# Designs tried in a protein design chat: miniprotein binders against q53ft3. Part 10

Target 1, 195 residues: q53ft3
Amino acid sequence: MFGCLVAGRLVQTAAQQVAEDKFVFDLPDYESINHVVVFMLGTIPFPEGMGGSVYFSYPDSNGMPVWQLLGFVTNGKPSAIFKISGLKSGEGSQHPFGAMNIVRTPSVAQIGISVELLDSMAQQTPVGNAAVSSVDSFTQFTQKMLDNFYNFASSFAVSQAQMTPSPSEMFIPANVVLKWYENFQRRLAQNPLFW

## First folded at step 9 (miniprotein)

Design vc2
Fold by ESMFold2, look of step 12:
Structure vc2 (fold): chain B 195 residues (1-195), chain A 104 residues (1-104)
Amino acid sequence: as target 1 above (195 residues)
Amino acid sequence: SVEELEKRIELLLRRIRYKLEMVKRWYELAKKLLEQGKTEEALLALQFAYRLAQRALRLAKKTLEKAQELGLTELIEEAQELIQEIRELIEQIEELMEKIRESQ
């Protein structure tokens, strides 16, 4: 349902489902990460009246998780860029992930997504400065994100002769991805906030 | 005290109702997706609904047991009604999932 992208890394599309309504992505070497993108894959939308609360977790000096609310993803805002570089020393926030059995190492942070009713989400307050803070920072991150997405999708490209027959599966021609990438870059250059 | 335990049971029932509302939303999405011919997506939404409903049912049964141990008659009745509502929704979800799998 969800994807997670860090510039210069492979996109993650296989979240660990840690509860019926909670999903987690591991972020190894998290101290080198300044921004993260969380997005909906588009396989299915949220039901009407629902969305996702997005949290960031890092281990403290004792190796214990410290969770902070970054913001939200919804059908109306299906992707979001979060700055996490300033959060690694922050105070934790109230969060729904406390009972989960998650295997961690000291150098691995996590992105958590909790599927919620929109009414519940409206009462939550994200930590300050988690959202993209400037057009230049947004543009730089977005360019890196687009490059990573294109490289990822291209690494799975196969010809029709190489495909395994799978009549129940849907496929997307590689040219569609390239055209989308080129169109998105053009629109971003004209208006970095068009989406 | 019994009053403190009663308050905890009331909070648990509110949490279960929250989960049940989410189950209903996933179920309604699945029905809309089926009307659009998006069978694979509908089955995924039904799987979300099913897992959430099963969790809600387990919590409701535990909550009923606690209410029964304390003799809290009004909360017993509320938990029993909630369990029945969840079971009916689970049956609807299971029936729709079976219908989809049989038509495949």
Scores: ipSAE 0.633, ipTM 0.859, lowest interface PAE 1.3, mean pLDDT 80
Fold by OpenDDE base, look of step 9:
Structure vc2 (fold): chain B 195 residues (1-195), chain A 104 residues (1-104)
Amino acid sequence: as target 1 above (195 residues)
Amino acid sequence: SVEELEKRIELLLRRIRYKLEMVKRWYELAKKLLEQGKTEEALLALQFAYRLAQRALRLAKKTLEKAQELGLTELIEEAQELIQEIRELIEQIEELMEKIRESQ
């Protein structure tokens, strides 16, 4: 039902179901993690009027888990990006995971997702700095990445007349790169989560 | 105090009602998925509903026992009603799951 992504790591699609309505992902070496993406796999949607509360857990100085509400995922917002790097020294909040015997390994944090009624979720307050404006930030990042690539590739563009024989090299027409760029932008505009 | 225990039972009953509402919503989702021809997804939704309902039932039974021990008549009645409603919903879930299996 849920996936978890950390930059530079393999995507996790197999959450540990710790309760009927609760799922957990393990995040090894959490101290190196700045952002985490939580997303729905698309296998089953939330029922009407339901969503997921996303929590982050890290060990405190005593090795006890400290849980903090990061934000939410819903059918209307099936993915979210959270900044967790600044949360490592925060105080714990009320969380639904307190009664769960989750085996913890040192240096492993956890992402917990609790499936809840939207009305109940609305009463909860996420930690202030965790919610990255997901769509705008991602769109901006993607656009910057695309622009960077296009600019880089176009800087190597030469006319046929300017080409020197290099049998060991393959050449890509600039129009192919442009077409790719335009198609990608169109897809991104239609669905920022088309991948 | 008896008053504190009563409040705890009331909180448990509220939690059970909350779970029951979620079960109903999962069940309705399953029916919707079936109408869309998404049989496998419907089964997953029903399994989720079923597990949640079973947990709610266990909690309701324990709550009933506690209410009985304290002689709290109104809370006993409420717990009994919730148990009955959960059982009926479990039966509906099971029946729908069986119908799906038979159609495959």
Scores: ipSAE 0.644, ipTM 0.864, lowest interface PAE 0.7, mean pLDDT 85
Fold by ESMFold2, fold request of step 12:
Structure vc2 (fold): chain B 195 residues (1-195), chain A 104 residues (1-104)
Amino acid sequence: as target 1 above (195 residues)
Amino acid sequence: SVEELEKRIELLLRRIRYKLEMVKRWYELAKKLLEQGKTEEALLALQFAYRLAQRALRLAKKTLEKAQELGLTELIEEAQELIQEIRELIEQIEELMEKIRESQ
């Protein structure tokens, strides 16, 4: 029913079903992971009035799981990106996985998905700003990426007096990069989802 | 105290009704999928409904036993009615699953 994707790793499409309404994915070496994508495979939708609460679990110093609510997936939002890099310092939240508490393998976290009625999900509060799928979060991420690229490209700028020609090498004038930066930033302000 | 234990049993019955509501929604999805000719998806929805209903039945039976130990007559009656409702829904789910398998 669900998939889980981390950049640089194989997609997981075979969740562990730990209860009739609960699904889990293992995340080895979780401390190196910044974001996780949870999505519906499309094999079956939720029934009307239902959805999925998405949790992140990491072992504490005694190996006991610490669960935190990340957010939700629904038929109307069948995929979501969650930031988990800031959650490792947090404390546990109210969660429905209590009957499945076991001592965990060190360095292995879990993504848990609990199938719930939408009314119950509306009463839950995700920890921090874990979701990256909001328009404001998308815009902020995009702006940071834009700034990072411009700063990187600018670090290689040379003047004509400093330049040594390299005939086998392609070049782009620095002002073209600046114009692209300015145009992209303008378009992002007009429509955050234009790209 | 008995008052605290009674409140715990009332909470358990509400949780069982919550699960039963989810069972009904899976069952209705399965019927909708069958109308669309999506038989494999319908059977999957029925399997979700079936397993969740069986879990709800186990919890309801345990809750009934606790209510009986405390002599809480109104909660005993509520648990018994809930158990019967769950059993009837399980039968409906099983009948539909069998009907699908016979057409395969």
Scores: ipSAE 0.643, ipTM 0.855, lowest interface PAE 1.1, mean pLDDT 80
Fold by OpenDDE base, fold request of step 12:
Structure vc2 (fold): chain B 195 residues (1-195), chain A 104 residues (1-104)
Amino acid sequence: as target 1 above (195 residues)
Amino acid sequence: SVEELEKRIELLLRRIRYKLEMVKRWYELAKKLLEQGKTEEALLALQFAYRLAQRALRLAKKTLEKAQELGLTELIEEAQELIQEIRELIEQIEELMEKIRESQ
């Protein structure tokens, strides 16, 4: 029913079903993972008014699992990207997975999916930093990238009077970079997926 | 305290009702999938419903036993009603699964 993907790793399509309504993926070497994608396989949809709550579990300093709600998958949103790299400092939330005999391998985290009623899901609050609103995170990343590039390029700006002759090099006016930046930012603001 | 135990039983009953609702929704999905000609998907939905219903039934039976031990008449009746409803739904699921198998 569910799949799990980490960039640079093989896709996982065989979740461990720990209960009739609960599925778990193991994430070895989780400390190297920044993002995880959880998705429906398309074999069967959720029933009407149902979805999946997605949890992340990592071992604390004592080796005890700390569960955090990342977000949700639904028929309307059959895939989601979650950032897990910054979650290590969070307090554990209530989770439906109970005392699972999680093989306490310190380097292995878990993604848990609980199939639930949407009404019950709506009462749950995901950890703030986990749901990469694909659009917001992409927009933020792109904006940061653009800002970084602009700042970098502008740091090398010199007046014509300050230029040393370099006949073998091509020069681009700083104003061109600025115009590009402004245009790109405008497009991004209109549609983060304009490209 | 007896009151605390009663509250625990009430929570269990609520959990069973929640599972029963999910079973009903899976069953309805299966019917819809069949109407769409998606027989394999319907069977998967029914299997999910069936397993969940069986779990709910086990929980309901255990809850009934606990309520009986405590002599909680109202909770006994509620547990018995849930057991009956779950059994009926299981029967419906089984019948539909059998019909699908016979049609293949």
Scores: ipSAE 0.710, ipTM 0.887, lowest interface PAE 0.6, mean pLDDT 87
Fold by ESMFold2, fold request of step 12:
Structure vc2 (fold): chain B 195 residues (1-195), chain A 104 residues (1-104)
Amino acid sequence: as target 1 above (195 residues)
Amino acid sequence: SVEELEKRIELLLRRIRYKLEMVKRWYELAKKLLEQGKTEEALLALQFAYRLAQRALRLAKKTLEKAQELGLTELIEEAQELIQEIRELIEQIEELMEKIRESQ
């Protein structure tokens, strides 16, 4: 039902189901991770009035899991980017993953997804600075910025027949801008978080 | 104390009702998916509903036993009503899954 993506790593699409309504992804070497993307695979939607609460867990100094609410995924917001770089120390929050005995190593954190009623989720408060825009919104914004820049720069293109010598100015060949655009667009399609 | 045990039983019954509401919503999604011709997705939704309903039933039976040990008549009646409601949902889920599999 869910996927989890960290830039530079293979996407995870096979969550560990730890309860009938709870799913977990492992994050090895979590201290090097700044952002995680959680998304719905699209195979099956949530039922009406339901959604997913997304949690981050890391081991404390005693090896015990500390869970923090990052935010939500729903049918209306099926993808979300969460910043976790500032969460690797601090106060735990109320969470539904309780006394589960999951084998953990000191370098492995987890993303937990709990399927909930929307009314219950509306009373939950995510930790500050965790939520970012959805991956679809981030990618669309980035693509629109990319197109806007290219269209603007291209509107100033001149042929050699139209050029007047201007030795005090520096110029960039139009094909350099095109090459940059093509490279950036290709990389964005491969990994939306490469930059 | 008995009052603390009573409050715990009340919390368990509230948790069971929460699970029961989620079962109903998975069941309604399955029916909607069938109306759209999405049979495989409907079976997946029914599997979620079924597993959650079975969990709710086990919890409700355990909660009933605790209420009976304490003689808490109103909580006994509430747990019995929940068990019956969950059993009816399980029967509906099983019936719909069987109908889908027979038409395949």
Scores: ipSAE 0.678, ipTM 0.871, lowest interface PAE 1.0, mean pLDDT 81
Fold by OpenDDE base, fold request of step 12:
Structure vc2 (fold): chain B 195 residues (1-195), chain A 104 residues (1-104)
Amino acid sequence: as target 1 above (195 residues)
Amino acid sequence: SVEELEKRIELLLRRIRYKLEMVKRWYELAKKLLEQGKTEEALLALQFAYRLAQRALRLAKKTLEKAQELGLTELIEEAQELIQEIRELIEQIEELMEKIRESQ
Protein backbone atom coordinates (compact mmCIF):
# COMPACT_ATOMS: atom_id res chain seq x y z
CA MET B 1 0.00 0.00 0.00
CA PHE B 2 2.84 2.40 0.85
CA GLY B 3 6.36 3.11 -0.29
CA CYS B 4 9.25 4.97 1.27
CA LEU B 5 12.16 6.63 -0.52
CA VAL B 6 15.39 8.11 0.75
CA ALA B 7 17.64 9.78 -1.79
CA GLY B 8 20.58 7.61 -2.69
CA ARG B 9 18.94 4.49 -1.34
CA LEU B 10 16.75 1.76 -2.76
CA VAL B 11 13.05 2.38 -2.66
CA GLN B 12 11.16 0.48 0.01
CA THR B 13 7.83 -0.98 -1.04
CA ALA B 14 7.43 -3.62 1.63
CA ALA B 15 6.37 -2.00 4.85
CA GLN B 16 6.14 -4.01 8.00
CA GLN B 17 2.50 -4.18 8.91
CA VAL B 18 2.53 -3.91 12.68
CA ALA B 19 -1.24 -3.65 12.93
CA GLU B 20 -4.27 -3.81 10.67
CA ASP B 21 -4.06 -0.08 10.10
CA LYS B 22 -0.38 0.62 10.79
CA PHE B 23 2.72 0.27 8.64
CA VAL B 24 6.38 0.81 9.49
CA PHE B 25 9.55 1.34 7.44
CA ASP B 26 13.00 1.05 8.95
CA LEU B 27 15.52 3.77 8.20
CA PRO B 28 19.07 2.62 8.92
CA ASP B 29 21.70 5.28 9.51
CA TYR B 30 18.98 7.86 9.92
CA GLU B 31 21.35 10.64 10.96
CA SER B 32 22.56 10.92 7.39
CA ILE B 33 19.03 11.37 6.04
CA ASN B 34 17.71 14.82 5.27
CA HIS B 35 14.44 14.04 3.52
CA VAL B 36 12.09 11.11 3.23
CA VAL B 37 9.42 10.59 0.61
CA VAL B 38 6.33 8.64 1.57
CA PHE B 39 3.95 7.63 -1.18
CA MET B 40 1.05 5.39 -2.05
CA LEU B 41 1.88 2.49 -4.33
CA GLY B 42 -1.39 2.77 -6.21
CA THR B 43 -2.41 -0.81 -5.49
CA ILE B 44 -5.34 0.37 -3.42
CA PRO B 45 -6.64 3.85 -2.64
CA PHE B 46 -7.82 5.08 0.70
CA PRO B 47 -11.51 4.72 1.34
CA GLU B 48 -13.50 7.92 1.14
CA GLY B 49 -12.83 10.12 4.14
CA MET B 50 -9.62 8.31 5.09
CA GLY B 51 -5.89 8.99 4.80
CA GLY B 52 -2.53 8.23 6.34
CA SER B 53 -0.81 10.00 9.20
CA VAL B 54 2.94 9.84 8.79
CA TYR B 55 5.16 9.66 11.86
CA PHE B 56 8.88 9.63 12.45
CA SER B 57 10.47 7.73 15.30
CA TYR B 58 14.04 7.91 16.56
CA PRO B 59 15.70 6.71 19.74
CA ASP B 60 16.32 9.25 22.46
CA SER B 61 19.39 9.33 24.67
CA ASN B 62 17.92 6.51 26.71
CA GLY B 63 17.15 4.40 23.68
CA MET B 64 13.42 5.00 23.96
CA PRO B 65 11.54 5.84 20.78
CA VAL B 66 10.39 9.40 20.28
CA TRP B 67 7.53 9.71 17.82
CA GLN B 68 6.69 12.88 15.91
CA LEU B 69 3.91 13.55 13.43
CA LEU B 70 5.40 14.68 10.13
CA GLY B 71 2.28 15.09 8.05
CA PHE B 72 -0.27 13.29 5.94
CA VAL B 73 -0.82 11.32 2.76
CA THR B 74 -4.24 11.17 1.09
CA ASN B 75 -5.81 10.16 -2.21
CA GLY B 76 -5.59 13.82 -3.23
CA LYS B 77 -1.96 13.99 -2.12
CA PRO B 78 -0.63 10.47 -2.60
CA SER B 79 2.99 11.47 -2.00
CA ALA B 80 4.76 13.82 0.38
CA ILE B 81 8.30 14.89 1.16
CA PHE B 82 9.33 15.30 4.77
CA LYS B 83 12.43 16.88 6.22
CA ILE B 84 13.63 14.79 9.13
CA SER B 85 17.01 16.42 9.62
CA GLY B 86 17.19 18.87 12.47
CA LEU B 87 14.11 17.59 14.18
CA LYS B 88 14.92 18.60 17.70
CA SER B 89 14.62 15.89 20.28
CA GLY B 90 11.36 17.33 21.41
CA GLU B 91 8.98 15.81 23.84
CA GLY B 92 7.36 12.84 22.17
CA SER B 93 3.99 13.59 20.65
CA GLN B 94 0.98 11.38 21.04
CA HIS B 95 1.20 8.56 18.55
CA PRO B 96 -0.88 5.48 17.76
CA PHE B 97 2.02 3.00 17.62
CA GLY B 98 2.13 2.24 21.33
CA ALA B 99 4.96 0.26 22.84
CA MET B 100 6.13 -1.61 19.79
CA ASN B 101 8.39 -4.47 20.80
CA ILE B 102 10.64 -3.57 17.93
CA VAL B 103 14.23 -4.07 18.93
CA ARG B 104 15.71 -0.82 17.78
CA THR B 105 19.34 -0.32 17.13
CA PRO B 106 20.55 3.17 17.99
CA SER B 107 21.24 3.96 14.35
CA VAL B 108 17.83 2.96 13.02
CA ALA B 109 14.84 5.25 12.86
CA GLN B 110 11.35 4.43 11.65
CA ILE B 111 8.65 5.90 9.48
CA GLY B 112 5.21 4.95 10.68
CA ILE B 113 2.00 5.33 8.73
CA SER B 114 -1.34 5.10 10.48
CA VAL B 115 -4.47 4.78 8.34
CA GLU B 116 -7.06 7.04 9.91
CA LEU B 117 -10.24 9.00 9.34
CA LEU B 118 -9.61 12.43 7.86
CA ASP B 119 -11.63 14.04 10.61
CA SER B 120 -9.27 12.63 13.20
CA MET B 121 -6.24 13.67 11.17
CA ALA B 122 -7.47 17.24 11.04
CA GLN B 123 -7.20 17.43 14.81
CA GLN B 124 -3.51 16.57 14.74
CA THR B 125 -0.75 19.13 14.39
CA PRO B 126 2.40 18.11 12.55
CA VAL B 127 5.77 19.26 13.78
CA GLY B 128 6.77 22.54 12.24
CA ASN B 129 8.72 22.63 8.97
CA ALA B 130 8.62 18.86 8.47
CA ALA B 131 6.23 18.95 5.56
CA VAL B 132 7.86 20.37 2.47
CA SER B 133 5.33 22.04 0.23
CA SER B 134 5.75 20.68 -3.27
CA VAL B 135 5.67 23.97 -5.15
CA ASP B 136 7.73 25.89 -2.66
CA SER B 137 10.26 23.13 -2.36
CA PHE B 138 10.69 22.94 -6.11
CA THR B 139 11.09 26.67 -6.43
CA GLN B 140 13.53 26.79 -3.56
CA PHE B 141 15.54 23.92 -4.92
CA THR B 142 15.67 25.43 -8.38
CA GLN B 143 16.73 28.77 -7.01
CA LYS B 144 19.46 27.16 -4.91
CA MET B 145 20.63 25.18 -7.90
CA LEU B 146 20.78 28.28 -10.07
CA ASP B 147 22.62 30.23 -7.43
CA ASN B 148 25.06 27.41 -6.93
CA PHE B 149 25.77 27.20 -10.64
CA TYR B 150 26.17 30.92 -11.04
CA ASN B 151 28.51 31.16 -8.08
CA PHE B 152 30.53 28.24 -9.34
CA ALA B 153 30.84 29.58 -12.87
CA SER B 154 31.62 33.09 -11.70
CA SER B 155 34.47 31.84 -9.58
CA PHE B 156 36.32 30.98 -12.79
CA ALA B 157 35.70 34.29 -14.49
CA VAL B 158 38.76 36.12 -15.81
CA SER B 159 39.20 39.31 -17.76
CA GLN B 160 40.51 39.29 -21.31
CA ALA B 161 43.78 40.65 -20.01
CA GLN B 162 44.04 37.71 -17.62
CA MET B 163 43.34 35.09 -20.24
CA THR B 164 46.09 32.78 -21.35
CA PRO B 165 45.76 31.48 -24.87
CA SER B 166 44.48 27.91 -24.95
CA PRO B 167 43.51 26.82 -28.46
CA SER B 168 42.07 23.56 -27.23
CA GLU B 169 39.58 25.24 -24.90
CA MET B 170 36.36 27.07 -25.56
CA PHE B 171 35.50 30.17 -23.59
CA ILE B 172 32.09 31.55 -22.72
CA PRO B 173 31.72 35.23 -21.86
CA ALA B 174 30.55 35.72 -18.30
CA ASN B 175 27.85 38.07 -19.54
CA VAL B 176 26.25 35.21 -21.43
CA VAL B 177 25.98 33.18 -18.23
CA LEU B 178 24.54 36.15 -16.39
CA LYS B 179 21.97 36.80 -19.10
CA TRP B 180 20.98 33.15 -19.07
CA TYR B 181 20.64 33.23 -15.30
CA GLU B 182 18.47 36.33 -15.33
CA ASN B 183 16.29 35.01 -18.11
CA PHE B 184 15.82 31.67 -16.38
CA GLN B 185 14.90 33.33 -13.10
CA ARG B 186 12.36 35.50 -14.86
CA ARG B 187 10.76 32.51 -16.55
CA LEU B 188 10.74 30.53 -13.33
CA ALA B 189 9.05 33.37 -11.51
CA GLN B 190 6.38 33.58 -14.18
CA ASN B 191 5.75 29.85 -14.37
CA PRO B 192 7.65 27.30 -12.30
CA LEU B 193 6.71 24.67 -14.88
CA PHE B 194 7.67 26.63 -17.99
CA TRP B 195 9.94 23.78 -18.83
CA SER A 1 -10.43 3.03 41.27
CA VAL A 2 -13.64 1.73 39.74
CA GLU A 3 -14.18 5.13 38.18
CA GLU A 4 -10.82 5.03 36.49
CA LEU A 5 -11.52 1.57 35.17
CA GLU A 6 -14.85 2.71 33.84
CA LYS A 7 -13.19 5.54 31.96
CA ARG A 8 -10.73 3.11 30.46
CA ILE A 9 -13.57 0.93 29.25
CA GLU A 10 -15.28 3.93 27.72
CA LEU A 11 -12.09 4.77 25.89
CA LEU A 12 -11.86 1.23 24.58
CA LEU A 13 -15.42 1.37 23.33
CA ARG A 14 -14.68 4.61 21.52
CA ARG A 15 -11.71 3.00 19.86
CA ILE A 16 -13.83 0.06 18.75
CA ARG A 17 -16.44 2.39 17.25
CA TYR A 18 -13.69 4.17 15.40
CA LYS A 19 -12.44 0.89 13.94
CA LEU A 20 -15.95 -0.10 13.02
CA GLU A 21 -16.39 3.10 11.04
CA MET A 22 -13.20 2.37 9.15
CA VAL A 23 -14.39 -1.16 8.39
CA LYS A 24 -17.57 0.24 6.88
CA ARG A 25 -15.60 2.63 4.71
CA TRP A 26 -13.31 -0.12 3.44
CA TYR A 27 -16.33 -2.25 2.67
CA GLU A 28 -17.93 0.58 0.71
CA LEU A 29 -14.71 1.10 -1.22
CA ALA A 30 -14.67 -2.58 -2.12
CA LYS A 31 -18.18 -2.36 -3.54
CA LYS A 32 -17.25 0.70 -5.56
CA LEU A 33 -14.16 -1.01 -6.92
CA LEU A 34 -16.23 -4.00 -7.98
CA GLU A 35 -18.61 -1.73 -9.85
CA GLN A 36 -15.61 -0.39 -11.70
CA GLY A 37 -14.42 -3.87 -12.59
CA LYS A 38 -11.39 -3.64 -10.29
CA THR A 39 -11.77 -7.06 -8.73
CA GLU A 40 -8.24 -7.42 -7.38
CA GLU A 41 -8.34 -4.07 -5.64
CA ALA A 42 -11.75 -4.88 -4.25
CA LEU A 43 -10.42 -8.08 -2.72
CA LEU A 44 -7.58 -6.16 -1.11
CA ALA A 45 -10.02 -3.69 0.35
CA LEU A 46 -12.15 -6.51 1.71
CA GLN A 47 -9.14 -8.19 3.25
CA PHE A 48 -8.27 -4.95 4.97
CA ALA A 49 -11.81 -4.57 6.20
CA TYR A 50 -11.87 -8.15 7.39
CA ARG A 51 -8.66 -7.93 9.40
CA LEU A 52 -9.70 -4.68 10.97
CA ALA A 53 -13.11 -6.07 11.83
CA GLN A 54 -11.57 -9.14 13.44
CA ARG A 55 -9.37 -6.92 15.56
CA ALA A 56 -12.32 -4.81 16.55
CA LEU A 57 -14.23 -7.93 17.51
CA ARG A 58 -11.42 -9.17 19.74
CA LEU A 59 -11.20 -5.82 21.43
CA ALA A 60 -14.94 -5.67 21.91
CA LYS A 61 -15.01 -9.10 23.52
CA LYS A 62 -12.24 -8.17 25.92
CA THR A 63 -14.01 -4.95 26.73
CA LEU A 64 -17.21 -6.82 27.40
CA GLU A 65 -15.42 -9.10 29.83
CA LYS A 66 -13.98 -6.16 31.71
CA ALA A 67 -17.31 -4.43 31.88
CA GLN A 68 -18.93 -7.59 33.19
CA GLU A 69 -16.30 -7.98 35.87
CA LEU A 70 -17.10 -4.50 37.09
CA GLY A 71 -20.85 -4.89 36.76
CA LEU A 72 -21.19 -1.86 34.48
CA THR A 73 -24.60 -2.52 32.94
CA GLU A 74 -24.65 0.30 30.41
CA LEU A 75 -21.18 -0.46 29.13
CA ILE A 76 -22.00 -4.15 28.94
CA GLU A 77 -24.96 -3.37 26.72
CA GLU A 78 -22.91 -1.10 24.53
CA ALA A 79 -20.18 -3.68 24.14
CA GLN A 80 -22.73 -6.34 23.24
CA GLU A 81 -24.27 -4.10 20.60
CA LEU A 82 -20.88 -3.41 19.07
CA ILE A 83 -20.06 -7.11 19.01
CA GLN A 84 -23.27 -7.83 17.17
CA GLU A 85 -22.70 -5.08 14.62
CA ILE A 86 -19.12 -6.19 14.00
CA ARG A 87 -20.22 -9.80 13.51
CA GLU A 88 -22.79 -8.74 10.96
CA LEU A 89 -20.21 -6.78 9.02
CA ILE A 90 -17.79 -9.70 9.10
CA GLU A 91 -20.47 -11.92 7.62
CA GLN A 92 -21.17 -9.40 4.89
CA ILE A 93 -17.48 -9.15 4.07
CA GLU A 94 -17.09 -12.91 3.97
CA GLU A 95 -20.10 -13.31 1.72
CA LEU A 96 -18.85 -10.74 -0.73
CA MET A 97 -15.36 -12.24 -0.77
CA GLU A 98 -16.80 -15.66 -1.48
CA LYS A 99 -18.99 -14.31 -4.25
CA ILE A 100 -15.98 -12.72 -5.92
CA ARG A 101 -13.94 -15.90 -5.66
CA GLU A 102 -16.72 -17.95 -7.18
CA SER A 103 -16.95 -15.57 -10.11
CA GLN A 104 -13.26 -15.99 -10.99
Scores: ipSAE 0.707, ipTM 0.885, lowest interface PAE 0.6, mean pLDDT 87

Design vc2
Fold by ESMFold2, look of step 9:
Formats: structure tokens, sequence, C-alpha cells
Structure vc2 (fold): chain B 195 residues (1-195), chain A 104 residues (1-104)
């Protein structure tokens, strides 16, 4: 249902489901990570009135998990960029993961996503330093996210000769996606904040 | 104390009701996806609903046992009503999954 992307690393699309409503991605060598992108894969949307609370967890000096609320993903905001570099020495926050029995290796942090009702999410407060970083960092991560999206979508391309009858499906020629990608990159280079 | 244990049971029942509301929303999403002809997506939504409902049922049964051990009659009745509601929803989920399987 969810994906997790760190610049310079392979995208993760297979979250560890640790509960029926909770999903986790491992982040090895987390001290080298400054930003993380959490997004919905698009296979299914959240049900009406639901969304996801996104948390970051790292082991403290005693090896105990410290969880911090980063923010949210919803049908209306299906992806988000979070700065995590400053959180590795921060204070924990209230969280739904409790004492999770999650397999860990040394120096591994985690991104946790808890599927919640929107009313419950409205009462949660993210840690104050999880905001998207400077314009330069935003531009760099946005560019890498766009590259990843194009490469990912292109891996599913089929020729017209390989198409099967699917009258309920709509298709887009691959060249349309490429043209959009190139145009978006040009706009981003001209004004990283055009969005 | 018994008062503290009673409050813990009340909290557990509230958490179970929260899960049940989420199950209902997954079920409604699945029905909407079926109306749109998105059968594979509907099955995924039903699988989420089913697993969450099964977990809610297990928690409700354990909560009922705790309430019975303490003789908390009002909470016993509440837990029994939750168990009935969850079982009915599981039946609806299973029926819809079977209907989808038979149409394939």
Amino acid sequence: as target 1 above (195 residues)
Amino acid sequence: SVEELEKRIELLLRRIRYKLEMVKRWYELAKKLLEQGKTEEALLALQFAYRLAQRALRLAKKTLEKAQELGLTELIEEAQELIQEIRELIEQIEELMEKIRESQ
C-alpha cells in the first residue's frame, strides 16, 4: 500500500506489516539519512474518512525505541517529504506503536505508518522539526522522486503487440509519460517552488 | 484496584470499537470498488477488513473474559454486543469475498 524512498537508495515498496493497521520500513545506516519520502503506491486508496499517521523510530543509547510523529499521508496528500536528521537526538512523542515486537539490527531506524480515522489524526501533533527542508533540499529530493517514478512506471511498459484485451482499463502511451517528465523537470529547474 | 482494572477494560472496548469502525470503512470501500469493476482492488480492501475484524474479534473475546473474571456486568454486556457486531460484519465480508470468487 505504501512506499518509502531515501535519496541514493532503492525504493522500498514492500512494507513489513506488523499489525493489521500498521506498516514499517527499516532504514539501515539511518545516521546517513537526512530526508525520507513516504507515499501511497496507488494500488488502493484509503477508505473515506481514513488516512495514515507517519512516525520515525530510532534506538536510544540503551537500545530502546524512540518514536516521533512526522506527519500524515491521505488520499488528498498521498506523498510527503520529512526531514529526519535533527530527530535522531530528539524527544519521543505519543504514538500508537507501543512496545512493538519488531525485528531490528544494530543502527537500524524505522518509518512506521499507522492507518487511522481522520478525526483521530486531527488530534495528533507532529514534532515541530519535521518540516520539509530548504528549497535546495526540496528540489534535489523532488528530482530524485521524479526519476524514480519514471523508471518505476517504465518497468511496466508493454508494446502494443503484448497488450491483452482489457476494455475496463485506460492506457497511456509511454511517450506521453516521458514528455510530461521532461516538461516537469524543465519547470522545476526554472522555479523549484512553482507548485 | 478494581476501579483501575475497570477503566482498563473500558479503554480496551473503546479501542475495539475504533477498529470496528475502520473495518466498516474498508468494507464500504470494497463495495465501491466493485461497483467500478475494480475487482482485484476490492479483494485487497476486503482482505484488510477481514484481518482487522478477526483481530478485533480476538481482542473482544479476551476483553470479555477479563470483564467476566471481575464480575463487571455492564462491561460484560458491552463486550458481548461488540462480539456479535464483529461476527455479523465478518459474515458480510466473507459473503462478498465468496460472491467475487464465484463470479470469476
Scores: ipSAE 0.653, ipTM 0.862, lowest interface PAE 1.1, mean pLDDT 79
Fold by OpenDDE base, look of step 12:
Structure vc2 (fold): chain B 195 residues (1-195), chain A 104 residues (1-104)
Amino acid sequence: as target 1 above (195 residues)
Amino acid sequence: SVEELEKRIELLLRRIRYKLEMVKRWYELAKKLLEQGKTEEALLALQFAYRLAQRALRLAKKTLEKAQELGLTELIEEAQELIQEIRELIEQIEELMEKIRESQ
């Protein structure tokens, strides 16, 4: 349902489902990460009136996870870029992941996505510095990341006849990735800040 | 205090209602996806709905037990209603999942 992308790293499309409505990506070596892209894979949309709250978790001085709300993804805004480099010294807020027994490695940060009602999401306030607001820098970064992702994904494309059965792996049709890419580019061209 | 416990039960009931609403929305999405011929996506949506519903049911049963222990009649009734509604949705989800499997 979700993907996570860090510049210079492999795309993550297999989130750990920690609950029926919660997904987690692990981010090793998080100190070197400036920005994270969270996006919908395009396989399943959100139900009507639902979206995803995106959280970032890093270990505090005691090694305990500190969660902060970065922002949101929705059917209308199926991807978002977050700056996390400036958040690493902040205090945590109320979050939906705190009550969950998530196995964590102290050196690994996490991106958490909570699937929620839009009405509930509207009552939440993201941390102020997480959203990339510069249009020019955002556009350049987004385009670079999109191209990188598309090129990466396309390099692994195989025909049906070339597929080797792997019950432990899920496959996404290439046309889904292309459609997502085209739709995102169209929206970006119309308004770089369409979210 | 009893009052504090009552407030906790009310919060639990709100959480269950919230989950129930999400179950309904996932179920409706599944139906829409089926109408569009997206059978695999519909099954995934139903799986989400089912897992959420099962969790909501467990929470509702626990909440009912707590309300009964405290003798909170109104909250007992509310919990019972939620349990019934969740069970009905689970049955609907299961029926639709079976229908899809039979059509494949």
Scores: ipSAE 0.630, ipTM 0.859, lowest interface PAE 0.7, mean pLDDT 84

